# Miniprotein binders against q6w4x9r395to579: the designs that were tried, part 123

Target 1, 185 residues: q6w4x9r395to579
Amino acid sequence: GHCSLEGGSFVTTFDARPYRFHGTCTYILLQSPQLPEDGALMAVYDKSGVSHSETSLVAVVYLSRQDKIVISQDEVVTNNGEAKWLPYKTRNITVFRQTSTHLQMATSFGLELVVQLRPIFQAYVTVGPQFRGQTRGLCGNFNGDTTDDFTTSMGIAEGTASLFVDSWRAGNCPAALERETDPCS

## First folded at step 11 (miniprotein)

Design ec22
Fold by ESMFold2-Fast, scan of step 11:
Structure ec22 (fold): chain B 185 residues (1-185), chain A 82 residues (1-82)
Amino acid sequence: as target 1 above (185 residues)
Amino acid sequence: STTRLRIEFRDISEEQAKKVEEVIRFEAEKSGVDVEFEYHDGRLTVEARGSPEAIEWFLYIVRIRLWWELEGVTIYVIKVES
């Protein structure tokens, strides 16, 4: 399945449900028992330079007991706080420059991340079939049904994005500023 | 039924303990978990109570947030009682 983080703050889940939110926090993008060492993929959002009410993706993080890999919009890749030259390889993860504007993180456990660096910072998450029905986070539950894609961290299916997004905060951040009008509706 | 979780942090400063408390209080409120804290002599003890499902998620997200946000802070003792 495929999940995307595009534009300032647009998300499309693994089951292809689109939504938008406004918030400045680190969020759990993907958690699954299929990720080794209690791993999680996280997304960091911060205020944009255009408006204080708008947010944009500024970094994508893969965190586990062994690794704290950060890929940031300034094209720096770190692991456990240390800058790394690409290609960067660990036992199970390789980060490399796929094109002049894209980085890729490939893993041995069925997770792939592609990050667009320019003209705007965006991320694309691909997971193998073993993840079906076993994902949680902003990318949804990957169960083939879009009606429960807004399942919160407490297992409650919400009809709107705001409570869903706020449940996946991984920071002491205020609730996201909800926009009632969806430009794509 | 309810699950009880006890965790201990050792050799942490008052500043570190305050940050750990902020993380834990936020995640406890979000997960519907009840928490109690005691800080004494470089030791922070946390007692958490909630449903088995809430405690499982709470423990996971607390670990993730502490790994992400705080260096040098380790959970020393974890005891789960059902």
Scores: ipSAE 0.488, ipTM 0.789, lowest interface PAE 1.9, mean pLDDT 84

Design ec23
Fold by ESMFold2-Fast, scan of step 11:
Structure ec23 (fold): chain B 185 residues (1-185), chain A 82 residues (1-82)
Amino acid sequence: as target 1 above (185 residues)
Amino acid sequence: STTRLRIEFRDISEEQAKKVEEIIRLEAEKSGVDVEFEYHDGRLTVEARGSPEAIEWFLYIVRIRLWWELEGVTIYVIKVES
C-alpha cells in the first residue's frame, strides 16, 4: 500500500482517501504490530510561508526502541541525535540518496520511505501486504474501505479530518485547525 | 468500567522526573485519563485511571513520547483491573 504527504499539508491514505489539515505538531503517521521493537513512523509539521498551505511537513521520524531516525527538510539525517553520512546502514534499515533531490529509507520489515527534499519537502510511504488491516495513524487503516480511514486513536470512525488528525498528535502542541473555505474563491 | 494502571520509574533524577510528569500529565489530559504522581528517593510512581481504551492509548503514546524525549530511564508497568 502507498500513503503520501504532499504539497505541505495534503495526505492520501493507504486506501486512497485524500484529505488536508493544518497543524504544527508531531503526528503518528504509521503504527503497526508489523513494525519491530514497537516502531512508529511520525511526521513533523510546522508553519509554512507557501501560499497553498498554512503548515508544511518539516521532518519524518522513524522511532523504535533502538532507533530515532530523523530526516529533515534541511537534508540532515540523524539517528539517536547524531548526524549521519549517507549511505547510513543499521541492522534492518538503510538510508541513502536515491536521486539528487530524494532520500530513501529501506527496511527489512516491509516499510519503505522516500522523501523529496527539493523544491518542496514531501514524503511517500510504501508498506508490504503483511500490513493490510494492521496499520493505524494518519495513513489510515489499510483495510480496503475508505469510509473508516478517519479512525481516531480511540477507535472511533470520524466523518471529518480534524478530530482524526488531532487524535494522532504525538507532541504537546496546539490542536490542528481546519482551514475554512474562502467564500470568494 | 475503569482500569487502574501503575507505572514506576526507577533511578530517575528530579530533573528527569519533572519532565516525565510534564509529558504524562499532558497525555493524560488528551486521553481522558486521571493521573497522580509520587516522587521518592529516585523513584517516580504514576497511578492512572480511565476506560480500558483510554488507558491502552495513554500507555502507548506515553511510551512513544518518552522514547522521543528522554533517555536512560527504566520503567516498570503494573496493571490492576477494577
Scores: ipSAE 0.012, ipTM 0.431, lowest interface PAE 8.7, mean pLDDT 78

Design ec24
Fold by ESMFold2-Fast, scan of step 11:
Structure ec24 (fold): chain B 185 residues (1-185), chain A 82 residues (1-82)
Amino acid sequence: as target 1 above (185 residues)
Amino acid sequence: STTRLRIEFRDISEEQAKKVEEIIRWEAEKSGVDVEFEYHDGRLTVEARGSPEAIEWFLYIVRIRLWWELEGVTIYVIKVES
């Protein structure tokens, strides 16, 4: 299945339900028992441009007991706070530059992420069939039924995106991203 | 169908404990979980009570937020009983 985060604030769920939202937090994009070591894929949104009503994707995060991989719109990749040169490999995850404008995170557990860096920061999430009916978060529940795609973290199906999105917040608003700084500071 | 959860944070400063309490209070309110805190001698103890489903989600999201937002903080699950 495929979930996309495009145009700064548009999301299309694994069941192909499109929506948009306004948010300046870190949100759980995908959580599943199929992710190892209590893993989660997260999206960081912040205010964009000259309009305070507009928000856009600024980073995608894969977080687990072992890894805190951040891919930011600044084209910086970190793991556990340390900047990494690409290609970057762990036992189960490889991050590499697919094109001059795209990064890819490939995993051994059926999750793939492609991030477009320019001209606008966007993300594309692909999951294998083992994730069917086993996902929750902004990308939906991947059960083949769009009527319950706005299921909140408490299991309530909402008719509007705003309550759904707010239920998947995983951080303070506005979201702050850690940047690489001088090691001596 | 009420689950009780006890978790601890050890060798944690008062400043770190306040940040952990803020995260836990916010997530507990959102999840419908009741929480009580005790800080003594660098140890923060949290007692949580709620439905089994609420406690499972609460523990998961608290872990995720702590891993994402704080460094040098380890969560110890001391007791889970239903």
Scores: ipSAE 0.381, ipTM 0.746, lowest interface PAE 2.8, mean pLDDT 82

Design ec25
Fold by ESMFold2-Fast, scan of step 11:
Structure ec25 (fold): chain B 185 residues (1-185), chain A 82 residues (1-82)
Amino acid sequence: as target 1 above (185 residues)
Amino acid sequence: STTRLRIEFRDISEEQAKKVEEIIRMEAEKSGVDVEFEYHDGRLTVEARGSPEAIEWFLYIVRIRLWWELEGVTIYVIKVES
């Protein structure tokens, strides 16, 4: 299955449900028992350019008991706070430059991440069939049914993206979606 | 049903304990979990109570946030009781 984070603030889930959100926080993108050592894929969003009403992806993180791999829009790759030269290889993970504008993180456990660095920072997540029905987070539950793709961290299926997204926050960030200034208000 | 969870942090300074408490209080509020703290002799003890589902998510997200935001902090799960 394929999940994408594109155009700064657009997400398409593993079950192909598109949505948009306006949050500035670190979010759980993918959690699964199929990820080793309690691993999680996370997405970091911040304010976009001069527009306070828009957000953009600024980093993607793979976090586990052993690894804290950060791939940032500044083309820096770190693990546990230490900058790494590419290709960077661990026992189960390899990060390398796929093209002049793309980095790839390949794993032995059925997860693949491709990050576009230019012209816009974007991410593409691919998971193997073993992840079917075994995922949680912004990328949805990968069960073949789009009606429950907005299942929150507490297991509640929401009809709208805002409560779903807010439930997956992993940072000291208030829920700002309802408080952001609307030019028409 | 109510699940009770006891967590310990060992060899942790008062400043580190405050940061851990801040993270735990925020996640407890989001998850509907009640928490109590005790700091003594380099040990921070956390007692948490909530539904089994709330405690499972609370423990997971607290671990993720600690790994993401703090260095050198280890969480010890001492007891889970339902």
Scores: ipSAE 0.366, ipTM 0.734, lowest interface PAE 2.6, mean pLDDT 82

Design ec26
Fold by OpenDDE base, second read of step 12:
Structure ec26 (fold): chain B 185 residues (1-185), chain A 82 residues (1-82)
Amino acid sequence: as target 1 above (185 residues)
Amino acid sequence: STTRLRIEFRDISEEQAKKVEDIIRFEAEKSGVDVEFEYHDGRLTVEARGSPEAIEWFLYIVRIRLWWELEGVTIYVIKVES
């Protein structure tokens, strides 16, 4: 399953459902029992301009009981608040420079993250087949059905992205704004 | 000592193969691994040679780098130590 965060405000779920939102919060991208140590992948969005529609991804965070790995748009990688030189390796996670513009977070448990640093900060999440039907968050539930991707943290399937996205906030933030646009545009 | 690694990509298009070759060649150079490629009828074969440590690292990186390029492609890996 592949989930992408592109263009500042576009998301494509594991089930290939595209949507767009504008929010300035930290959101849960991926939770799953397949992630060890209560692991979760999160996305940090912030304002990139003066208007509500000017939002962008500014960091990706992998949080577990053991680690808090942050990959930020300024190419700083931290774990538990400490800056780390690349390649950086923990017990089951490795962060390294894939290309001049891409960082990679590789894991031993079927999660892969690619972060494009330039020209736009973007993220690409890949999970193994063992994650099918066992994911939740902005990346959806990876069950092959796009119609239920907007399942909230409370297990309610929403028809629009705004309520869905808001349910996956990791903090107190303004409500997300939804705008229907072609993600291929 | 030298280790020989063979990677076979099956059901891969010529277009995909070109992308794979570019990525693998780049990583091979970084890892100090010599590589050769052969594409024929939907099969890309990569022969890699280097030290055991270089080959292991090379294989690791290649696996990671190609995760989004090889959907639907089957990969076979054969390692031979000499």
Scores: ipSAE 0.000, ipTM 0.184, lowest interface PAE 12.8, mean pLDDT 88
Fold by ESMFold2-Fast, scan of step 11:
Order: sequence, then structure tokens, then C-alpha cells
Structure ec26 (fold): chain B 185 residues (1-185), chain A 82 residues (1-82)
Amino acid sequence: as target 1 above (185 residues)
Amino acid sequence: STTRLRIEFRDISEEQAKKVEDIIRFEAEKSGVDVEFEYHDGRLTVEARGSPEAIEWFLYIVRIRLWWELEGVTIYVIKVES
């Protein structure tokens, strides 16, 4: 399954449900018992442009008991706060420059992350079939049904993205802003 | 049914205890979990109460945030009762 974080503020879930939001926080992107060492993939969003309502992806984080890997839009890769030269290898994870504008994080446990650095910072998450029905976070539950893709951290299926996104905050952050449809247009 | 969770932090400073409390209070409110704190002599004890599902997520997200935001803080789960 494939999940994408594109155009600064757009997300497409593993079940192919698209949505957008504006928030300044670290969010749980993917949590699953299939991730070793109680791992999680997280996404960091911050303000972009001149509007206070516009936010964009600025970093992707893989966090576990062993690793705190940060890939940021400034093209720095750190693990546990220390800058790493690429290719960087751990027991189960390799981070390397796939092209002049893309980094890849490959794992032994069925998770792959590709990050586009330029011209726009974007991320693409691929998970193997063992993750089906076993995921939580911004990328959805990967159960083949888009109608419950906005299932919150408390197991409640929401009709709108804002409550869904807010449930996945991993920080003492304000609630995200959702772009509202113009009722007269 | 209500699940009770007791967490202990040892050998932490008062400054670190305040940061842990801030994280736990935020996540408890978000998860619908009730929490109480006691700090004495480098030891912070947290009592949490909620549904089994709420306690499971609460403990997970608290651990993730501690790993992400704080250095040198170890969580000890003393007891889970339902």
C-alpha cells in the first residue's frame, strides 16, 4: 500500500482517500505492531508562505526505542540528534540518496520511505501486505475501505479530516485548520 | 469496565518532572483519561484511569512523545488493573 504527502498540505491514505489540512505540529503518520521496537513514522508540519493558515511538511521522522531518524527539508539527516553522512545504515534501516533530489529510507520490515527534497518537500510511504488492517495514523487504517479512513486515535470514525488529524498530534500543539468548502460556490 | 494504570519515573529532576506532567496532562485530556501526579525525591508517580482502549493508546502515545521530546527519562509501568 501507498500513502503520499504532497503539495505541502495534501495527504492520500493507503486506501486512496485524499484530504488536506493546515497544522503546526508533529503528527503520527503511521503506527503499526508490524514496526519493530514500538516504532512510529511521524510527519512534522510548520507554517509556509505568508498566510497564517498555510502549513507544509518540513520533516519526516522514524522513531523507535533505538532510532530517532529525522529527514528534513534542509537536506539534513540525523539519528538521535547527530548528523549522518549518507549512505547511513543501522541494523534494519538504510538511508541513502536515490537521486540528486530524492532520499530513500529502506527497511527490513516492509516499510519504505521516499522523500523528495526539491523543488517541493514531499514524502511517499510504501508498506508491504503484512501491514493490511494493521496501521493507524494520518495514512489511514489500510483495510480496503475508504469510508473509515478518518478513524481517530480513539477508534472513532469521523466525517471530517480536522478531528481525525487532531487525534494524531504528537505534541502540545493547537488544533489544525481545515480548508472549508465555500457553501455558495 | 475501568482500567487503572500506575506509571513511575525515577531519578528525574523537578524540571524534567514538569515536562513529563505537561505531556501526560495533554494526552490524558485528548484520550479521555483521568490522571493524578505525585512528585517526591526524584520520583514521579502517575495514576491513570480510563477504558482499556483509552489506556492502551494513552500509554503508547506518552511513550512516543517522551522518546521524541525528552532525553534521559525512563518510564516504568508498575501496574495495570482492570
Scores: ipSAE 0.659, ipTM 0.843, lowest interface PAE 1.2, mean pLDDT 85

Design ec27
Fold by OpenDDE base, second read of step 12:
Structure ec27 (fold): chain B 185 residues (1-185), chain A 82 residues (1-82)
Amino acid sequence: as target 1 above (185 residues)
Amino acid sequence: STTRLRIEFRDISEEQAKKVERIIRFEAEKSGVDVEFEYHDGRLTVEARGSPEAIEWFLYIVRIRLWWELEGVTIYVIKVES
């Protein structure tokens, strides 16, 4: 399965369903029992302009009981708050520079992440076949059915992306519909 | 030049504030930023001082580190150039 975060506000699920949203929060992209140590992949979005529609991906985070790996738009990689030089390797995760504009996070458990740094910060998530039907988050449920990709964190299928996306907020952020512009951003 | 950054956490418990303080102190040390803390009746105020570049990085990483740690807490940021 392939999930993409592109163009600042576009998402394509594992089931190839495209949608758009505007938010300035951290969202769960992928959660699955197939990820070891309660692992989850998350995306951090922030305001990139003056309007509510000017939002962009600014970081990707892999969080587990052991690691908190952050890949930021500034090409900084951290684990548990400490900056790491590339290539960086843990027990089952390796982060390295793939090209002059791309970083890659490779894992031993069937998760691959490619991050495009320039000209737009974008992310591409790949999961192995063992993840089929066992994923949840903004990347969908990877079951081959696009009609149920907007399943909320509570297991409810939504018809619109807004409510779906809001249900996968990882932080203390207002709902997209009720979101106020952060004057400090 | 030196930039002063003030971060206010409102509706934060004392327990949460202690956690935030530990995290911020860690990041401040890494960024070369001096920090001071004040907690009073559900409000944590952080005063940070450093170079413009250090403060920008500090703020960036703090936002990332604390975003999902502070459910129910409202964060305000004030930057002052000096």
Scores: ipSAE 0.011, ipTM 0.190, lowest interface PAE 8.3, mean pLDDT 88
Fold by ESMFold2-Fast, scan of step 11:
Structure ec27 (fold): chain B 185 residues (1-185), chain A 82 residues (1-82)
Amino acid sequence: as target 1 above (185 residues)
Amino acid sequence: STTRLRIEFRDISEEQAKKVERIIRFEAEKSGVDVEFEYHDGRLTVEARGSPEAIEWFLYIVRIRLWWELEGVTIYVIKVES
């Protein structure tokens, strides 16, 4: 399955449900028992100066008991706080420059990440069939049914993207729902 | 049903304990988990109570946030009872 983070703040889940959100925090993008060492894929969003989006992707993180890999929009790759030259290889993960504008993180456990650096920072997540029905986070539950793609961290299927997204915060960030203001009010 | 969780952090400074407490309080409130803290002589003890689903998520997200935001902090899961 394929999940995309595009155009600053647009997300398409593994079950192909599109949505947009306006939040600034670190969010759980993908959690699954199929990820080794209690791993998680996370997305960092910050405010943008562009009028069509108040939120933009600024980094993608793979975090586990062994690794803290950060791929940021400034084209820096770190693991456990140390900058790495590409290609960078661990036992189960390789990060390399796929093209002049794209980085790829390949893994041995069925997860692949492609990051577009220019002209807009964007991310594309691919997971193997072993992940079907076993994912949660911003990318959805990968169960073939879009009606429950907004399932929160507490297992509740929501009708709104903002409540869904807020449940996946991984930071002491205020809830976007409570902080949202109408530009005209 | 109610699940009870005991977590300990050892050999941590008062500054680190305050950061851990801030993370735990935030996640507990978000997940509907009740928490109690004790800090004494470099040891922070946390007692957490909630539904089995809430405690499972709470422990996971706290662990992820500690790994992401703090250095040199080890979480010890002492007891989980349902």
Scores: ipSAE 0.621, ipTM 0.846, lowest interface PAE 1.5, mean pLDDT 86

Design ec28
Fold by ESMFold2-Fast, scan of step 11:
Structure ec28 (fold): chain B 185 residues (1-185), chain A 82 residues (1-82)
Amino acid sequence: as target 1 above (185 residues)
Amino acid sequence: STTRLRIEFRDISEEQAKKVEEIIRFEAEKSGVDVEFEYHDGRLTVEARGSPEAIEWFLYIVRIKLWWELEGVTIYVIKVES
């Protein structure tokens, strides 16, 4: 299955449900028991330009007990805070430059990430069939039913993207809905 | 239904314990989980109560935030009762 984060703030889930949101936080993109060492893929969003209503993807993070790999829009790859030269390889993960504008993170556990660095930072997540029905986060639950893709971290199916996205915050940030109605900075 | 979780942090300073409490209080409030803290002898004990799904998410997200913001802090799960 494929999940995409495109055009700054558009998301298409593994079950092909498209949505858009506005938020400035780190969000759980994908969590699954199929990821080793309590792993998770996360997406970092921040303001796009000076507009209070426009936000965009600025980094993607893979976090587990062993690794904290950050791929940023500045073309910097770090692990546990240390900058890494590409290609960068661990036991189960390889990060390399696929093209002059794209980085790829390949894994041994059925997860692949492709990041477009320019002209707009975008991410593409591919998971193997073993992840079917076993994912949660912004990319949805991969169960073949789009009607419950807005299932929150508490297991409640929401009618709005804002409440759904807010439930997957992994930073101590203001709620997306509150930011959209009261953008003080 | 209600799940009760007891977790422990060992060999942590008062400064580390305060930061852990900040992270936990924020996530507990956000998730509708009730929490109580006790710190003594380098040990922080947390009692958490909520729905089974709230407690599972709470434990998961607290681990993620600790790995993201703090180093050298380990969560020991002492008891889970439903």
Scores: ipSAE 0.013, ipTM 0.440, lowest interface PAE 7.4, mean pLDDT 78

Design ec29
Fold by ESMFold2-Fast, scan of step 11:
Structure ec29 (fold): chain B 185 residues (1-185), chain A 82 residues (1-82)
Amino acid sequence: as target 1 above (185 residues)
Amino acid sequence: STTRLRIEFRDISEEQAKKVEEIIRFEAEKSGVDVEFEYHDGRLTVEARGSPEAIEWFLYIVRIALWWELEGVTIYVIKVES
């Protein structure tokens, strides 16, 4: 199955349900028992420009007990806070430059990530058939039914994206004060 | 029914304990879980209560958030009672 993060704030789930959201946190894209060592694929979003209400993808993260791999829009790849030269290989994961504008993270466990660096930072997630019906997060549940693609972290199917997206927040959110006090004067 | 979760952190500074508390409090509110904190002598203890489903998600997301946001923080004890 294929899930895409495009145009800064657009997502298409594994079951091909498109949606858009506004957010400035880290969000779980994909969690599954098929990911080793309590792994999760995550996306970091931030505001686009001053006074601009739009948000954009700024980094993609693979986090597990062993690895904290961050691929940022600035073309920097780190693992556990240390910058890495490409190709970078661990036991189960290889990150390499696929083209002059694309990085790829290949894994031994059926997950593949392709990141477009230029001209627009975008991400494409591919999972093998073993993930069918066993995924959770922004990319949906991969069960062949789009009507429950907005299933929250608490197992509730929502009709709109906002509550769905908020339930998959995984940290690095701005302080509540910044959200409540919109500077309007 | 209600499930009870206890998490213990050891050899943690007051500043690290404050950051852990902030992260856990945020995740608890989001998950509908009630939490209590106690810090003394380099030890932070967290007691959480909620439905079995809420506690399962809460524990998972707390681990993810701590791994993502903090370095050098180790969970030493996890006890689940239902």
Scores: ipSAE 0.221, ipTM 0.638, lowest interface PAE 4.1, mean pLDDT 80

Design ec3
Fold by ESMFold2-Fast, scan of step 11:
Parts: sequence; C-alpha cells; structure tokens
Structure ec3 (fold): chain B 185 residues (1-185), chain A 82 residues (1-82)
Amino acid sequence: as target 1 above (185 residues)
Amino acid sequence: STTRLRIEFRDISEEQAKKVEEIIRFEAEKSGVDVEFEYHDGRLTVEARGSPEAIEWFLYIVRIRLWWELEGVTIEVKKVES
C-alpha cells in the first residue's frame, strides 16, 4: 500500500482517501506492530516560507528505541542528532540518494520511504502486505475501506479530518485547522 | 473497565522531571487518562488511570515523545493492573 504527503499540505491514505490540513506539529504518520522496537514514522509540519497562513511538510522522521532518523527539507539526514553522509546504512535501514532530487529509506521490515527534495518537499510511504489492517496514523488503517480512514488514536472513526489529525499529534501543539480539498487548486 | 499504570523515572533532574510532566499531562488529557505525579530525590513517579485502550495509546505516545524530545531519560513501567 501507498500513502502520499504532497503539495505541502495534502495527504492520501493507504486506502486512497485524500484530505488536507493546516498544522504546526510533529504527527504520527504510521504506527504498526509490524514496525520493530515500537517504532514510528512521523511527519513534521511548520509554516511555509514567509507566509504565516500556510503550513507544509518540513521533515520526515523514523523513530525507534535505537534510531532517530530525520530527513529534512534542507537535504540533511541525521541519526540520533549526528549528520550522516549518504549512503547511510544500519543493520535494518539504508538511506541513499535515489536521484538528484529524491532520497530513499529502505528497510528490512517492509517499510519504504521516498522523499522528494525539489522542487517541493514531499514524501511517499510504501508498506508491504503484512501491514494490511495493522496501521494507525495519518496514513490511515489500510483495511480496504475509506469510510473509517479517519480513525483517531482512541479508536474512534471521525467524519472530519481535523479531529483525526489532532489525535495523532506528537507534540504540545495547537489544534490543526482542516483545509478543504479543492480539486481546482 | 479501568487500567492502572505506575511509571517510574530514575536519576532525573528537577528540570527533566518538569519536562516529562508537561509531556505526560498533555498526552493524558488527549487520551482521557488521569495522572498524578510525585517527585522525590531524583525519582519521578507517575500514577495513570484510564480505560485499557486509553492506557495502551498513552504509554505508546509517551514513549515516542520521550525518545523524540528528551535525552538521558529512561521510562520504567513498574505496575499495570486491569
């Protein structure tokens, strides 16, 4: 399954449900029992450019007991606070430059992350079939049904993206504003 | 039903304990978990109470936030009763 973080503030879940929000926080993108050592994939959103009215993806984080891998829009990759030159390899994770504009994080546990660095910072999450029905976070529950894709961290299926997004905050942050999907924008 | 959780943090400064408390209070409110704190002699004890589902998410997100935001703090779960 594929989950996308595109256009600064758009998310498409593993079950292909699109939504948009404005928020300045770190959010849980993906949590699953399939991730080793209680790991999580997280997304950091902050204010865009010189405008205070818009927010966008600024970093993607893979966090576990062993690793704190941060891939930022500034094209810096760190693990546990130390800058790493690519390719960077651990026992189960390899981060490398796939193209001049794309980085890839490949893992041994069925998770793949591709980040587009230019012209706009975007992320693409791919998970293997073992993750089906076993994911939680902004990328949805990967159960083949879009009607419950806004299932909160408390297991409640919400009708709106704002309550869903706020439940996945990993920070002492203000509530996000739901930005309506505009197919003409 | 109600689950009760006891967490201890050892060898932490008063400043670190304050940051842990801020994280735990925020996550407890978001999850519908009730928390009580006691700090003495470099030890912070947290008593948490809530539904089994609330306690499960609360413990997970607290661990993630501690790993993300703090250095040198280890979480010890001492007791879970449900």
Scores: ipSAE 0.645, ipTM 0.838, lowest interface PAE 1.2, mean pLDDT 85
Fold by OpenDDE base, second read of step 12:
Structure ec3 (fold): chain B 185 residues (1-185), chain A 82 residues (1-82)
Amino acid sequence: as target 1 above (185 residues)
Amino acid sequence: STTRLRIEFRDISEEQAKKVEEIIRFEAEKSGVDVEFEYHDGRLTVEARGSPEAIEWFLYIVRIRLWWELEGVTIEVKKVES
């Protein structure tokens, strides 16, 4: 499954459901029992301009009981608040520079993250087949059905992205603005 | 069945405790978990009760929601199923 965060405010789920939202909070992208140590992948959005619609991804965070790995738009990588030199390796996670403009987080448990640093900070999440039907968050449930991707943290299917996105926020932030659109349009 | 959960935050300031309480209370309400709070001398104690499934989710989401507030804070969790 492939999930993408592109263009500052566009998301494509594992099931290839595209949607757009504007929020300035931290959101859970991926939660799954397949992630060890209660792992979760999160996305940090912030204002990129003066208008409410000017929002952008500024960091990606992998949080577990053991690690808090932050990849920020300024190319700083931290774990538990400490800056780390690349390549950085933990027990089952490696963060390294893939290209001059891309960082990669590789794992031993079927999660891959590629972060594009320039010209736009974007993220691409890949999970293995063992994650099918066992994912939750903004990236959806990876069950091959796009119609139920907007399932909230409480297991309720929503018809709009706003309530769906808000249910996965990891902070006290205002309600997100949403517009369902094709990221390629 | 009902699960009783006790979360203890140590070395937490009163101001931090207030923020934690707000977040936990919000998540508890969403998940159908009953919570009680006690703060005393840098220690915040949270007592939670709910179904096993609700408590598991509650614990998870609270950890996620507090990831930036837990620096310097020691957390102990005790869970009892009955």
Scores: ipSAE 0.246, ipTM 0.625, lowest interface PAE 1.8, mean pLDDT 91

Design ec30
Fold by ESMFold2-Fast, scan of step 11:
Structure ec30 (fold): chain B 185 residues (1-185), chain A 82 residues (1-82)
Amino acid sequence: as target 1 above (185 residues)
Amino acid sequence: STTRLRIEFRDISEEQAKKVEEIIRFEAEKSGVDVEFEYHDGRLTVEARGSPEAIEWFLYIVRIMLWWELEGVTIYVIKVES
């Protein structure tokens, strides 16, 4: 399954439900028991202009008991606060430059992340079939049904993105601003 | 129904305990979980109460936030009772 974070503020879930939000927080993008050592993928959003209503993706984080890998829009890759030269390899994870404008994080456990650095910072998450019905976070539950993709961290299915997104905040941040879902604009 | 969760930290300074409490209070409020704290002689005990689903998420997110925000802090005991 495929989940995308594009255009600064658009998300398409694993079940292909598109939505948009604006926020200045770290959010749980993907959590699953299929991730080793209590792992999680997180997305960091921050202000993209002078206006308080406009925000964009600025970093993607993979966090587990062993790793705190941060890939930022500044093209810096760190693990546990230490800057790493690419290609960077751990036991189960390799981060490398796929093209002049893209970084890739490949794993041995069925998760793959591709980050576009230029002209706009964007992220693409791919998970193997073992993750079906076993994901939660901004990328949805990957159960083949888009009607419950806005299931909050407390297990409540919402009709709109705002409460869904806010439930996945990882940090003491302000509530996100919901925008109309429009994948063609 | 309600689930009770006890988390214990050991060999933790008063300053570290305060930072842990700040993280846990925020996540508890967001998750709809009730928390109480006790700090005695380098030991911080956290007791949380909520629905089984809220406690499961709360425990997970607390561990994630501790790893993200703090270094050198270890959860010594986790006890879950339904």
Scores: ipSAE 0.256, ipTM 0.624, lowest interface PAE 3.6, mean pLDDT 80

